# Designs tried in a protein design chat: VH-VL binders against c7peq0. Part 9

Target 1, 252 residues: c7peq0
Amino acid sequence: MHNKIYNSFIDRKAKGIKSFAVLIDPDKVNPADIADLAAKCTAAKVDYIFLGGSLVITNHLDECVQQFKTLCDIPVVLFPGSPSQVSRYADALLYLSVISGRNPELLIGQHVLSAPAVKKSGLEVISTGYVLIDGGAPTTVSYISNTTPIPSDKDDIAMCTAMAGEMLGMKVVFMDAGSGARKPITESMISRVASQVSAPIIVGGGIRDAEKAYLNCKAGADIIVVGNAIEKETSLIKEMADAVHAAAPVLK

## First folded at step 1 (VH-VL)

Design f10 (framework fv_latikafusp)
Fold by ESMFold2-Fast, scan of step 1:
Structure f10 (fold): chain C 252 residues (1-252), chain A 118 residues (1-118), chain B 108 residues (1-108)
Amino acid sequence: as target 1 above (252 residues)
Amino acid sequence: EVQLVESGGSVVRPGGSLRLSCAASGFTFSTYAMSWVRQVPGKGLEWVSGISGSGDSTRYADAVKGRFTISRDSAKNSLYLQMNSLRAEDTALYYCARSWDYGDFDYWGQGTLVTVSS
Amino acid sequence: SYELTQPPSVSVSPGQTARITCSGDALPNKYAYWYQQKPGQAPVLVISEDSKRPSGIPERFSGSSSGTMATLTISGAQVEDEADYYCYSTDSSGYLWVFGGGTKLTVL
């Protein structure tokens, strides 16, 4: 029961089913619009709602999580930018270790500080190897964390980093170009990583259209996360969800 | 202002059925989880059942599981509790309560009395 | 069945500190909530998530949790604080919600 969300990642991947997640920043969403947004996500068959971002305030997070939990049955998964972004009302927490960088605070230090609160929350904890990829523009994560992202064309570095994360026991790999990325992660890099890891692969950042979401799934991504494009045009939720769900399995 | 008004409480014989209703007003009903909490007169509180804002997720106390069914109608801003196979120990004042989840009840109704006796 | 245990009664003099305890095996990993109920009235949430005071609750009310025990503290208890107090939390699964048996607070 405590691995319900993680088991859904594993079970869907085993069946060749691709998942679509909408990323919502609680500090950017208008509370009055949440009911409409939740209805659109439900109608589009969105698989997960990811809540978080680099500058989320704790009190706004709780309210936003609670609103989505009461308005729809789509699982709410926390995508925290800091240890303070913990809400016990969510279904699961992506416990991010930034393995693409060499900052010990982001590898383990911040986790030591948050562990008591996370345990007390009762949240399902999903250990996540977070691999930050250069999206062509500074992200809040890269700037405030003072970590260097992996260059967008260094497929082997991303592959080896993801492999190491999996071997160290991380349950999922998250490849992220970051919020506001100028360009998304390449199909080449996704394919290279997917060829060497068995863990579910989450891909996000810079995805602006349904075709790219589809191609990322064909390359080996298991879960596609979109935030910025949907903030600008919520009608894209249905289009992107349909494309992700329509993707044929890469492995036969 | 937020208001919750329960109705449907009555005297019913053991083995009978009864449906309780809770009329909600003053807030966006679909954004809140709702629960039924009961209290035997002069005794303590007992959580009975809860339902998510969408209506798709339900929870039940062990004592009522299989006999009671919680439901809601967002078009009518109403919460229901269908009680079947009633027992003497189901005699209680039944409160309707609002929460974001099931822990922090910020508004309660005044309760509706259910008496199961011959 | 999972149970939260409270003392049936606590008595203090006006101005003294009242402490009401709640014991449960799941409390190390689950939040406790505290409800106040006065005769003929619906319950009122006085402490949320172990230690948080809802808007409108007097500052003399505080809560804490350590190991298997949660505590409601009323510093400088007043006559109007006479009521039944209930702790409320989940079992280890997080799906079954349970109230404690209640504690009657008397301010003599």
Scores: ipSAE 0.000, ipTM 0.428, lowest interface PAE 17.6, mean pLDDT 86

Design f11 (framework fv_latikafusp)
Fold by ESMFold2-Fast, scan of step 1:
Structure f11 (fold): chain C 252 residues (1-252), chain A 123 residues (1-123), chain B 108 residues (1-108)
Amino acid sequence: as target 1 above (252 residues)
Amino acid sequence: EVQLVESGGSVVRPGGSLRLSCAASGFTFEDYGMSWVRQVPGKGLEWVSGISWNGGSTRYADAVKGRFTISRDSAKNSLYLQMNSLRAEDTALYYCARVYDSSGYDLYYFDYWGQGTLVTVSS
Amino acid sequence: SYELTQPPSVSVSPGQTARITCSGDALPKQYAYWYQQKPGQAPVLVISEDSKRPSGIPERFSGSSSGTMATLTISGAQVEDEADYYCQSADSSGTHWVFGGGTKLTVL
C-alpha cells in the first residue's frame, strides 16, 4: 500500500501507542554488525528503522536497506540527508521540508529536482514538516541551508511553525535537535506543539537515556528517534524501547 | 587537549610499501571519522582517504584507490594508512585529521590536524 | 575531477581588508571551510560551514558564500595573518573532499 507506513503512524497515535525508531547511518555502521543490530532491534520490539546519514554512498544505502529487510520485519524508513539518498528497497521516505527556515531550496527546490526519481522508485512518500531546534551543536542543514534553528526556549514559535506545516498539508511533524545535539528538545516545547497539532510528532536529537525518551512521550511525542546514543551503546536499544512503549499519555 | 601524532614516514623506493600510524588522544576516538590529507612540500593540500567512526565506511581519492588502505583500531585510539605500490607522486607530508560526521546530514570538516609525517619516494 | 579555484596570491597593507575567493560549481549546495597554514605548521580551521568562526579565531575573520563563490574576509589585516589560506568543500555528490589550490596572503 502506498500509505502503509503513514497509516501505521496515524493509527498508533489514535490508539495512544508510542513508537520507537532507531536511526542507523549506513556510512557509520559496520556491515558485519548489521545482523546483530537487526536481532537486537527485533528482540527489543523496535517499531521503525530510520536509515540515513552524512555522506551516504548509494550502494551502501541500498546494501544496508536490503540487509535489514532480509534480517528482520521492522519497517525501514529513509531519513535522507540529500535528495540523492534514495533506495527503492525501503518501505517509505520521509520527504523533509525544512519549515523552520526560509531557504527555498529546503522548502521546495530540492524536492522539485528529486520528484521524478522518487516517483519512479515506487516509495511511499510521507510529506514531513521538519522543524530544526537549536541543540547546541552545528548541523549541515542549519548551515548549508543558511537557516537559523528555532531557539530551544521559543516554544510558541515551534508550535506556530508546526501548525503552519500541518495546515499546508504536511502529514508528519519532525522536531529535531540534530545529530550530536548537546541539548535535547524540552518537554515544554513538545507539549506546546502537541497541544495544537493533530499530525504524528516525531522527536529526535540529544536523547541519551530512557527517562528522557519516556518524558518526551508523556509530553506528546508519538515517535522517538535515537541514533547517536545507540551508536555508542547498543544495549540502550531495549531500555529505550521499553520506556517508550511504557509511556502513558494524559487521558481526558 | 586534542592531539594527533603521526609516525611511520620514511624514504622508500618506487614500488615499495609503507604503513603510517596516527595516535589520537584528548577525545573519544570512537565518536569521530578520521582522514589522511597530504601536502607536497611547498604545494597545496590534497585529501587522500577517510574512514567513518566505526570503520564501516572508507573512501579514497582516485589517485590512491586500489593502492592505499585506511583502517582504525578503537582499542588503541589509532588510525593507519597502508601504502602499497608507492610512486614518486606520493612524496608528501601526510597529515592525520579528525573529521566531524553528523548522522542524517552531510557535515564534514577537519577540525584538528597532526603535525604530519614525511614520506619520500625516491630512487 | 571537481575543482575549487582560488587566486594564487593576495596582498594588502596592515589594517586593510583582505578578501580571498573560492569558486566551485557545487558551492551553492555544499559548505565551504577555510584553513590557515603558516610555514612549517599544520593547517588551522578558521571558518567552518561558510561563515561560522570557531572558538579562539579573531573576530576580524569572517566568511560568506553566494552562488558559486565563497569568500574569506579579514577586516583590518595584521602582519600575523600572513599565511597560506585554503578553502575546502565537497563535490556535488558529497562523496569527495576537495581543497582549493591555496592563496598566499602577504601583509606589508
Scores: ipSAE 0.000, ipTM 0.404, lowest interface PAE 16.8, mean pLDDT 84

Design f2 (framework fv_latikafusp)
Fold by ESMFold2-Fast, scan of step 1:
Structure f2 (fold): chain C 252 residues (1-252), chain A 120 residues (1-120), chain B 108 residues (1-108)
Amino acid sequence: as target 1 above (252 residues)
Amino acid sequence: EVQLVESGGSVVRPGGSLRLSCAASGFTFDDYAMSWVRQVPGKGLEWVSGISWNSGSIRYADAVKGRFTISRDSAKNSLYLQMNSLRAEDTALYYCAKDLYYDSSGFDYWGQGTLVTVSS
Amino acid sequence: SYELTQPPSVSVSPGQTARITCSGDALPKQYAYWYQQKPGQAPVLVISKDSERPSGIPERFSGSSSGTMATLTISGAQVEDEADYYCQSADSSGTYVVFGGGTKLTVL
């Protein structure tokens, strides 16, 4: 379907089913390792493969997307560092608006420039309110975008920002501490956001173990995305996927 | 090997101030959230305040908000609770507790507690 | 509400199964933790994250959580298990840490 991926987010959330996404940076993954990664993701029952990163120095996106699409059935969702970085081979695009910042280029400017190409690609477009949270270390996004992250303890600012994004028509809220985050987003902040928005909530950045992934799901996250820890230790894919799936309501 | 040692408990008059300290050892202090939990002798446990690994998230129970201040010092591996405008109902044994993670809800290690008595 | 409700006391004979319940509106979305406290001692974590047993805790201790109720189970209770047991979780926002009122377990 045209809205297949977004509908899967909504349907799973309505049933209380938690989803696990593996973030792959095309600039960091060795193409020779993709078959092994795809097999591990399939065996672990990973729900989504997110492809992208805040910096794309080498353009391997199309190649990487095609390899995953050939080797496994897991949906491939683009998490682009720029709205212009698209691959028509993917299943969907998270069309990120950095609503936590005040840079008009990241709110709408770059999107205006990329819209014709995105439309021509035929990709399912999922409007995404991207909320950057301070992870205790400067991130590539905060440094390059010249945008200030929301302080890690300002739960109400994150909540109000997500609410505004939803009211402005964003289909999904993405709370991100960044790939280089020293510490992940708190359960308190996730819970505050989840209490006020109906949109699916994606949470990522600084998640290094299965316990935190589970706790984030219990706090109200619908999709947990992990990249950096899995780049270092691919055995974590199964542990984290299991923890996220275990956070679903018990069917009695 | 993990050890939490509280100090600073004393007898104080209503309206007085007191500073509690907790010396932590045996773990990487900066990786974990810390809390103060109190217990009136013979009664139940009551959470007082919590502070995240980097002091970025600080929370207080409604009963102490505006009167108590939690803080931590990475160089000294120490947790503090500054108590002002003390009331009779603040009388309790005050425990220093280590959270399981940087900002999770459970406590895997507790100190022996330090007794605060606010009387007359 | 962010209150956790426990029965004030539970009595069992040695070798019988003790069950201590903890009820709260936030439990569907927040982990439950269980602590054992003996007179004059600090609390000891006996169950973490609904059902995980910390290293060093006897196998007879187990936990579960379903809907708005968490349960601590002690299979084949022993005299040394006599203590006060507290459940602990968070309010629905995750902002406040909340303890139950405590349950005195008597093994007679």
Scores: ipSAE 0.005, ipTM 0.429, lowest interface PAE 15.3, mean pLDDT 85

Design f3 (framework fv_latikafusp)
Fold by ESMFold2-Fast, scan of step 1:
Structure f3 (fold): chain C 252 residues (1-252), chain A 120 residues (1-120), chain B 108 residues (1-108)
Amino acid sequence: as target 1 above (252 residues)
Amino acid sequence: EVQLVESGGSVVRPGGSLRLSCAASGFTFSSYAMSWVRQVPGKGLEWVSGISGSGGSTRYADAVKGRFTISRDSAKNSLYLQMNSLRAEDTALYYCAKEYSYGYDAFDIWGQGTLVTVSS
Amino acid sequence: SYELTQPPSVSVSPGQTARITCSGDALPDKYAYWYQQKPGQAPVLVISEDSKRPSGIPERFSGSSSGTMATLTISGAQVEDEADYYCYSTDSSGYHWVFGGGTKLTVL
């Protein structure tokens, strides 16, 4: 396996460049709309396309990945609902360990079962410490993972969880309020985590406007991922991307 | 424990309509894609229709496209199949089925089935 | 319309290997699944994604897929394996599921 996508995370973080990812659920996207969506992402300078969701079926995933790979040059990164959601046509896989919870299947069990297929796929594997934060409403992610999210105001618990994940060798920290979240993760929590970890920090869930995306970047997020809001209004793609890119501490 | 219970099967005349229901319990209903699968007594299985967990995507077998409509109500933990313009060939036991796992595209939980008979 | 083709019946003696085939043009690019159904019962998944055996399924069950043909193999078939077996896969679009016609396995 190679580290092209992970190296892009590290290189961009080192330069203070903020990245924007669009999360697309293959189960929710209309196949007829994919060309238009890919064109909008390209025009907006979207940095990564995250493909995945709690209810993605394997055959839908392969077709969706291949469509995006044909239609644009933006890297496609799998954000799977389970380690078994693998498409060899993607650029990388976020190999999620749900470290905020105590479900052994989501910490390591499912990974043991999926590892041979993942290795055979030739995908770049990015070990990811996934930290689920309470977004104020039950989300598909919290139901699927069957784990208790960290309370939205317990910054120190999130910080310590992320630090532990990094110390255990995880390459990336993913803080997620879930796609159905009423409230996004607070800037204070992001800042606390960012102050203690060197790994790239991905933040998602409940982000509905460009101002919040910008503030999350200023708090220390390196990659902002948005899915739910852009499913409702695709014109937000450009607005969000611009805000994220503008949050860089130096001129591009 | 996970359970699916179908209802609504009846005897109807050709050209009639029926609405089948499936009550789900023991799992987070909105998180799983659901399907209807039918079986003519003594014959094989036939996939009829599927719906995503969110309800945003629906799929139909060619034999029922334009006549059947699948829908769900996550607040009621219920799956539905509205069957219009029924034909004798639609006579079958109709199963409600839950998808096995994220990315596996198979069914792990099936209901008992509800019998639909279309006859003159 | 797209079809998956299975033999209508297969007969073996106890302890012999049973092989049930499933043919379809989309199988080179789509996973095959296998269900076992006994009279009066709902189907049970015995093989997922061409060759994976779900938890609780006996080791004598295995699956493979090559080109346009998927195969369910029962090594050392037992009397309790007597049932109808169905292959299951999507058409080339990946959005429509299709069952094979079913194969009645007799173990005498």
Scores: ipSAE 0.000, ipTM 0.369, lowest interface PAE 18.2, mean pLDDT 84

Design f4 (framework fv_latikafusp)
Fold by ESMFold2-Fast, scan of step 1:
Structure f4 (fold): chain C 252 residues (1-252), chain A 117 residues (1-117), chain B 108 residues (1-108)
Amino acid sequence: as target 1 above (252 residues)
Amino acid sequence: EVQLVESGGSVVRPGGSLRLSCAASGFTFSDYGMSWVRQVPGKGLEWVSGISGSGGYTRYADAVKGRFTISRDSAKNSLYLQMNSLRAEDTALYYCARGWEYYFDYWGQGTLVTVSS
Amino acid sequence: SYELTQPPSVSVSPGQTARITCSGDALPKKYAYWYQQKPGQAPVLVISEDTKRPSGIPERFSGSSSGTMATLTISGAQVEDEADYYCYSTDSSGDYRVFGGGTKLTVL
């Protein structure tokens, strides 16, 4: 038992090194494609594989985790949408609290339900302040979470929310516009959050090209997460990883 | 096995131009970023330029900005360095290396460039 | 321009611990890497990301970084370790890659 994955987040952030994560939904990936996908992630020097999703309705998580752990050396981090999305074979769990909303179930309620299973799993647990930003379209997350996302132009509300999460002990801040966002999170908002928060900042949702990934890193994101675009076009893995790795942080 | 073979090194006069080539084999070339690193005989290593695996991103040392251009051809598994406005201080053994953003895991044996009258 | 500073030479007897330092203002926030170069040969990566030893590199090689100084340590140096050692990192902007001036290790 150790804080290996969290320490890698902190160490890389301190060195100004940007990380790229590929988000994979276990219910949507074809098992026959996993070996090719793992090889592409390895060749592109992907830093983390995030496994999970807002609505994972079939129980393929354990086998998917074990396949990636067998086929590549990239750390596998769980990005759970429910208490059932726990696999002891992963390297770490992002323990999400939706601090942008006022639903007690997503702030602490579901965590109370999942805590015994999480502890029994032996997983490294990374407390994560999840900040949902309005991407201009309803997502599975917004429907299921029954919470209102922060408006895309309210930089100070996002900043204060992230600061509060950090002060309450969250180790990581995750800013998410959600899958299918029409408007990805702005560089302005990322920069405002990064200016006041020392915790690693993960940014995802609506990122469809390498230029946006690069600009988000320049604004202060430490880890860029891409799922939907990669699911549709795996050739983007190399292009986006290159862009993320080329960036250096710029804060205002 | 991974192999990087440099070529194109020659004796050129100051102000001249030269193009270096690096032939890569033993790996999927387009999956890796590439760099040029030079070394004056008997002296230390100096990073010159790098290019991403996609070819979309390039970086240059201040000493060569505006004079050197790095490029790659994925169909030929080749890396190039176009050197213009050569100066005496560009005299060095030029290494082709696999890597561009973090570190270099494989190196060629180098090709010697001498800039003299 | 930004520089990484190494001593020009270090001498040890076989079996002694060799320590090679690398100083740079950006090292508190940037990883250091170490390369070994033997005469007439291309460099070989011996330490990555401050402390990580690549596969195939002997256990006697280790790295550390604290403040503005990174250190390569060879515990129980052997005659075969005689070589030039270079540290490598980025400047504070992350846009320029820099090698140290090199340290000649002599094992006598």
Scores: ipSAE 0.007, ipTM 0.508, lowest interface PAE 9.2, mean pLDDT 86

Design f5 (framework fv_latikafusp)
Fold by ESMFold2-Fast, scan of step 1:
Formats: C-alpha cells, structure tokens, sequence
Structure f5 (fold): chain C 252 residues (1-252), chain A 120 residues (1-120), chain B 108 residues (1-108)
C-alpha cells in the first residue's frame, strides 16, 4: 500500500494545478479501440484514467486495466460501481462511500464485505466521500438507483455533506451528477463546497464542453472527470484537457 | 400526470403585444429548464426561447431576440413568454416544453400549444 | 438552409424498415433527439441522446449517430407510425436548440 496517487492530488491542489480525468467504462469500450484512445489521452496530457462502470465484470476490468497500463504511462484509478470492482493492476482505488445518501450498504456495508480483497490486492486505497447530485431526471442516478441524490440547487446541503465527509476522514470529495446526467453540477454548488473543504474535489457528470470544464475548475474543482461526452467524440479529449489545464496558474 | 398547459394565444395586429403562459403540474418545476417552440400551421418546428432551472440564464432565437422575454415563476409553477413588436411571421402555434436539463437540449414533455395569429 | 438537414419525405410499405437521416456539423459534439408529430397533436419524444428510447416508445424505434449524421430507424414500420419526424440538436456553439426541417413518413 502507498499514497502516490493521493499525494499527486494533494500536491497539485496545493500548487493550484487542475487535473483532467477520462472515465472509461470497461463494459462499453471496444478492446480494439483502446490503443487509439490511450494514444489520444497521452497526446492530450490527460492526468488520470478512471476505470469504472455500474456492471461488475471482473474479467473485462482486469483486461482493460492491463491494456491501458501497457499502452500508456497515465495513472489508472479505479472508479468502481461497487466495492467488488477491483483489479490489482491499477494504480489506485477510489473507495467510495455514498455520504449523500442514507443507505447503510453504500455508506459502509459493502465495504466491510470487500475489505479483505481490497487489502490483499495491494492497491493504494483513497477514501472518497461520494456526493450524488440530482442530474434532472428520474433515470439520472441509474448507477445507484436506491440512493436519494441531493437536489441540484441545494448548495448548502452539498456543502454540509462534503464537510461531514471530510471531518469523518474522507481523503477526497467526489461530486457526481451520475453517468446518465442531463445537467451538470452548477458552479455555485462547486464554489460553495470548495469554500469549506480542503480535500481535493473531483467533479463529474453532464460535462459536455470545454467551457463548462473550465468554469468548474474556476469555481474550485481540482479534478474534472468526463466520460459520456468523450465516449461520443474522442477529439474532445484534447479540448477538455486544455481547458482544465488553462484554469491553473500558467507555469513552464 | 406530468402536464404542461399553454394559454394566452390570440389574434393581434402587427406591432402589438401578447403574453403567453404555461402552467406546469405533476413534477418539481424548479428542477427543469423550459423552452418555447413554435410551429406555423402545416410547417416545421422552430425553437424560440429557453430558460434554465433557476431563471439565471435565458436564450433566444435570433428571429425574436430583443422582442420576446421568457420568464418563470416558481411559486406558481408557471412559464411565460412576453411577445412585443409582433410581426406577421410570428404567427404560429406556440408550445411550452420541458427540457431534460438546464444545460441540455432535449425536450421530453410538451403542452398542446396555444395559437398566436398576427394579422391586419 | 437549416443547420440540421433531413429529407422532406420517406415512404415505406408496412413491415419494411424506415430510415430518416439528420445531418449537421454540430452532431459530432452534441446529442440528437427525435420527435414524432401526428396531425393536430403535440410532438412526442421517441429517441433521446442519439440512441436512448424513452419509456413507452415501441422497440421498433431506434437511433444512432456517427460523425455529422444521426439516423432514426423504424424496424417493421406500422401504419400508425405515419407522422412527421423532427431531429433536434444544438447549434455549433451549444447555446441554441435547432430543429431539422422535418420528414414526412408515409407507410402504405
């Protein structure tokens, strides 16, 4: 176990450097396309590759992780749909506790069941306070159907939830509108959360263009995660990465 | 259950004004952006104006910019379109529609429309 | 002259596959939506986000998007599918909604 990836989050945040992560669903990506995707991520200077999805398919996950690790030097971080989505070949695991909800299975229950396997994997474990925000439609939260998301305009509820997660020992706050998000998280909400927490803030869901990625960074996000827009158009990887990096102080 | 009901359509003379209303029911109104879409009888659909979930962002088609004003009232679950300096080419059935999200451009619920006729 | 171009009409026999295309420069970046409109009725969303089928829409309706072209496919078209179909997306800036000119589907 080590803190290499978490230390990169903290170091970058301390320097005001913004990071861009590409989210890949192992169940949706065509294995034949991974080499091209890895090359595009490398050329665009993508900071992290997040691997995860709602379906738990161990063979697809391991294969996908190993393929990215062979084809590029970008850190691979697991963003699991359940605590059972682990691959020992990844660089780190975001160990998600859904603190926005009141489902004990998603707060701690499933973690208890997965802990021995996670420890045996030797993965760097990054405790993550996962804050699910309403993306505007009943199906927006298809990934975690039994969790009540925070309403999109309740900035103070999101802020208090993130603060509580940080005080309970979560290393990272992840604000997510969900994989099927119709609307992204507002700059107002991101700013409200960023004003009260010191932990790195990851923001994802519904981000469709470079301007929104840039504005989210200006509001206080430290890491921007994009999946669906890039899945539709991979040329957006460079445009998004440039916008995120431009939100930081320009040095070297 | 989820419904949008437009009203306010009428016959007006060129240069006149008209205010359209749309009453929303069966959903949390403040969670959604809203749009006005018009259709000349027998012709295609044309997007007119949009407003995001909290009213902080409004958008207008070039044909109506400066003449029309979109607004919403969360206390009344209502959407409005104030139409000024009306022209003959504004004659159309005006639909109220619910956006999938404040920043997305799909419309999942439509009203029945209210007819606006601008004639001399 | 539309930013989204559709054929004005498509004709198929009952049980045949109907394909309606929508082309525009913004489609690689922004999702396409498809609406069905029958005479005297409000539009009904039949496909969202390029390929998603809303609840209640028959399985014969499907959508796809590749490059600058989105396609609505009706496999085994029925007489009740006769309607005008409109594609809709964003303009190149992502600021405004744009509808295609519409396609009249005839099933005879």
Amino acid sequence: as target 1 above (252 residues)
Amino acid sequence: EVQLVESGGSVVRPGGSLRLSCAASGFTFDDYGMSWVRQVPGKGLEWVSGINWNGGDTRYADAVKGRFTISRDSAKNSLYLQMNSLRAEDTALYYCARDFSGYDYGMDVWGQGTLVTVSS
Amino acid sequence: SYELTQPPSVSVSPGQTARITCSGDALPKYYAYWYQQKPGQAPVLVISEDSERPSGIPERFSGSSSGTMATLTISGAQVEDEADYYCQSADSSGTYWVFGGGTKLTVL
Scores: ipSAE 0.000, ipTM 0.414, lowest interface PAE 17.1, mean pLDDT 85

Design f6 (framework fv_latikafusp)
Fold by ESMFold2-Fast, scan of step 1:
Structure f6 (fold): chain C 252 residues (1-252), chain A 122 residues (1-122), chain B 108 residues (1-108)
Amino acid sequence: as target 1 above (252 residues)
Amino acid sequence: EVQLVESGGSVVRPGGSLRLSCAASGFTFSNYAMSWVRQVPGKGLEWVSGISSSGGSTRYADAVKGRFTISRDSAKNSLYLQMNSLRAEDTALYYCAKDSDYIWGSYPLDYWGQGTLVTVSS
Amino acid sequence: SYELTQPPSVSVSPGQTARITCSGDALPTKYAYWYQQKPGQAPVLVISEDNKRPSGIPERFSGSSSGTMATLTISGAQVEDEADYYCYSTDSSGNHYVFGGGTKLTVL
């Protein structure tokens, strides 16, 4: 199947099954620790490994992707901070268009430059409407995107932005407060977006505990992404995965 | 199908103690967080205390913290509220209520008992 | 202590629209829930998560939330809708559950 990863997003959403993704920055992870991380993710039943999130050297990305692909069966999805963060060894690429901002380079410009390399890679490409939300503090994402995030309390602006992205043909909506955000996206905002959007909704940034991950799923998030908190405390991987999976519907 | 039946309400003197019980049936009790909510006759609802599905986490309203203890016994499908140092202000109908989710933090209470009356007076 | 503020009473004629408001500083980031309580009965959840109607609740019940105010709307109120209505949410910390003071709806 050409759209294996995207189809897994759609199929799980249709069944009300919630997914947990661990975000790993190839520049921050010690290669010697990858085997332990892969084992912990496998034991916790992590659904996806997202790789990216900073300015990554291409050869380091390739090495990291290949290590995870060798050590576990969890799908590896690229979450690129720039179009240069492409590895043909991954299972899919979230092809981010920053629709919350007005920077033409992040809406389409950089994509034009990366398209030949992405096509050559043979990667499954998942068009993604990326909605940056104000997390209360400057983050790497806000500097990289060089766009104004949507204010944390403007639920309808986030909703309309996500709807527009979906109507323009984007397959997935990604709501992100950014790695290191002081405050995660509110349940209210997630709910407003989920009420009007049928595409899978990924939510990340500022999620520090299992309770928040669970509440985001109950609000309508389909995939929860956590990076910064688990970098500091890997025991959270199991805790958060369990909370996310507990939000799935109860069978009779 | 879901039923919550409170018991233990009585007339007690100020400074006294009382233990309320709630018998749950019609659902897997150990999978849900539970709460106690009280209502002074003729007045509004006030959340008193909550307990997670495992019993590992408990929360209390400031008015009762240090005096009341919530607990549960999953083998008996029962919820308890131990009330100590009772005050006239604690006079109320006490409801047992089921949270809609497996863990604390999902806050719509989807099923309620009929309540048990506690009167603290001389 | 954090409070949710409701009007003490609202009166409407049968068939008219009743609107009950709930104000609280945490409502921009926390869901509002609405409970109906009839005399001698336990409360019943009529609106979940700002605007979601639970199964079995009549279509005439709806909810909304904007800024620091949540609203319960009963379109075409019926005599059987006479009851006390309570909004419910958490404080900003999420550690305390809070009920509004309640609104007595009279349909006559």
Scores: ipSAE 0.000, ipTM 0.398, lowest interface PAE 17.0, mean pLDDT 84

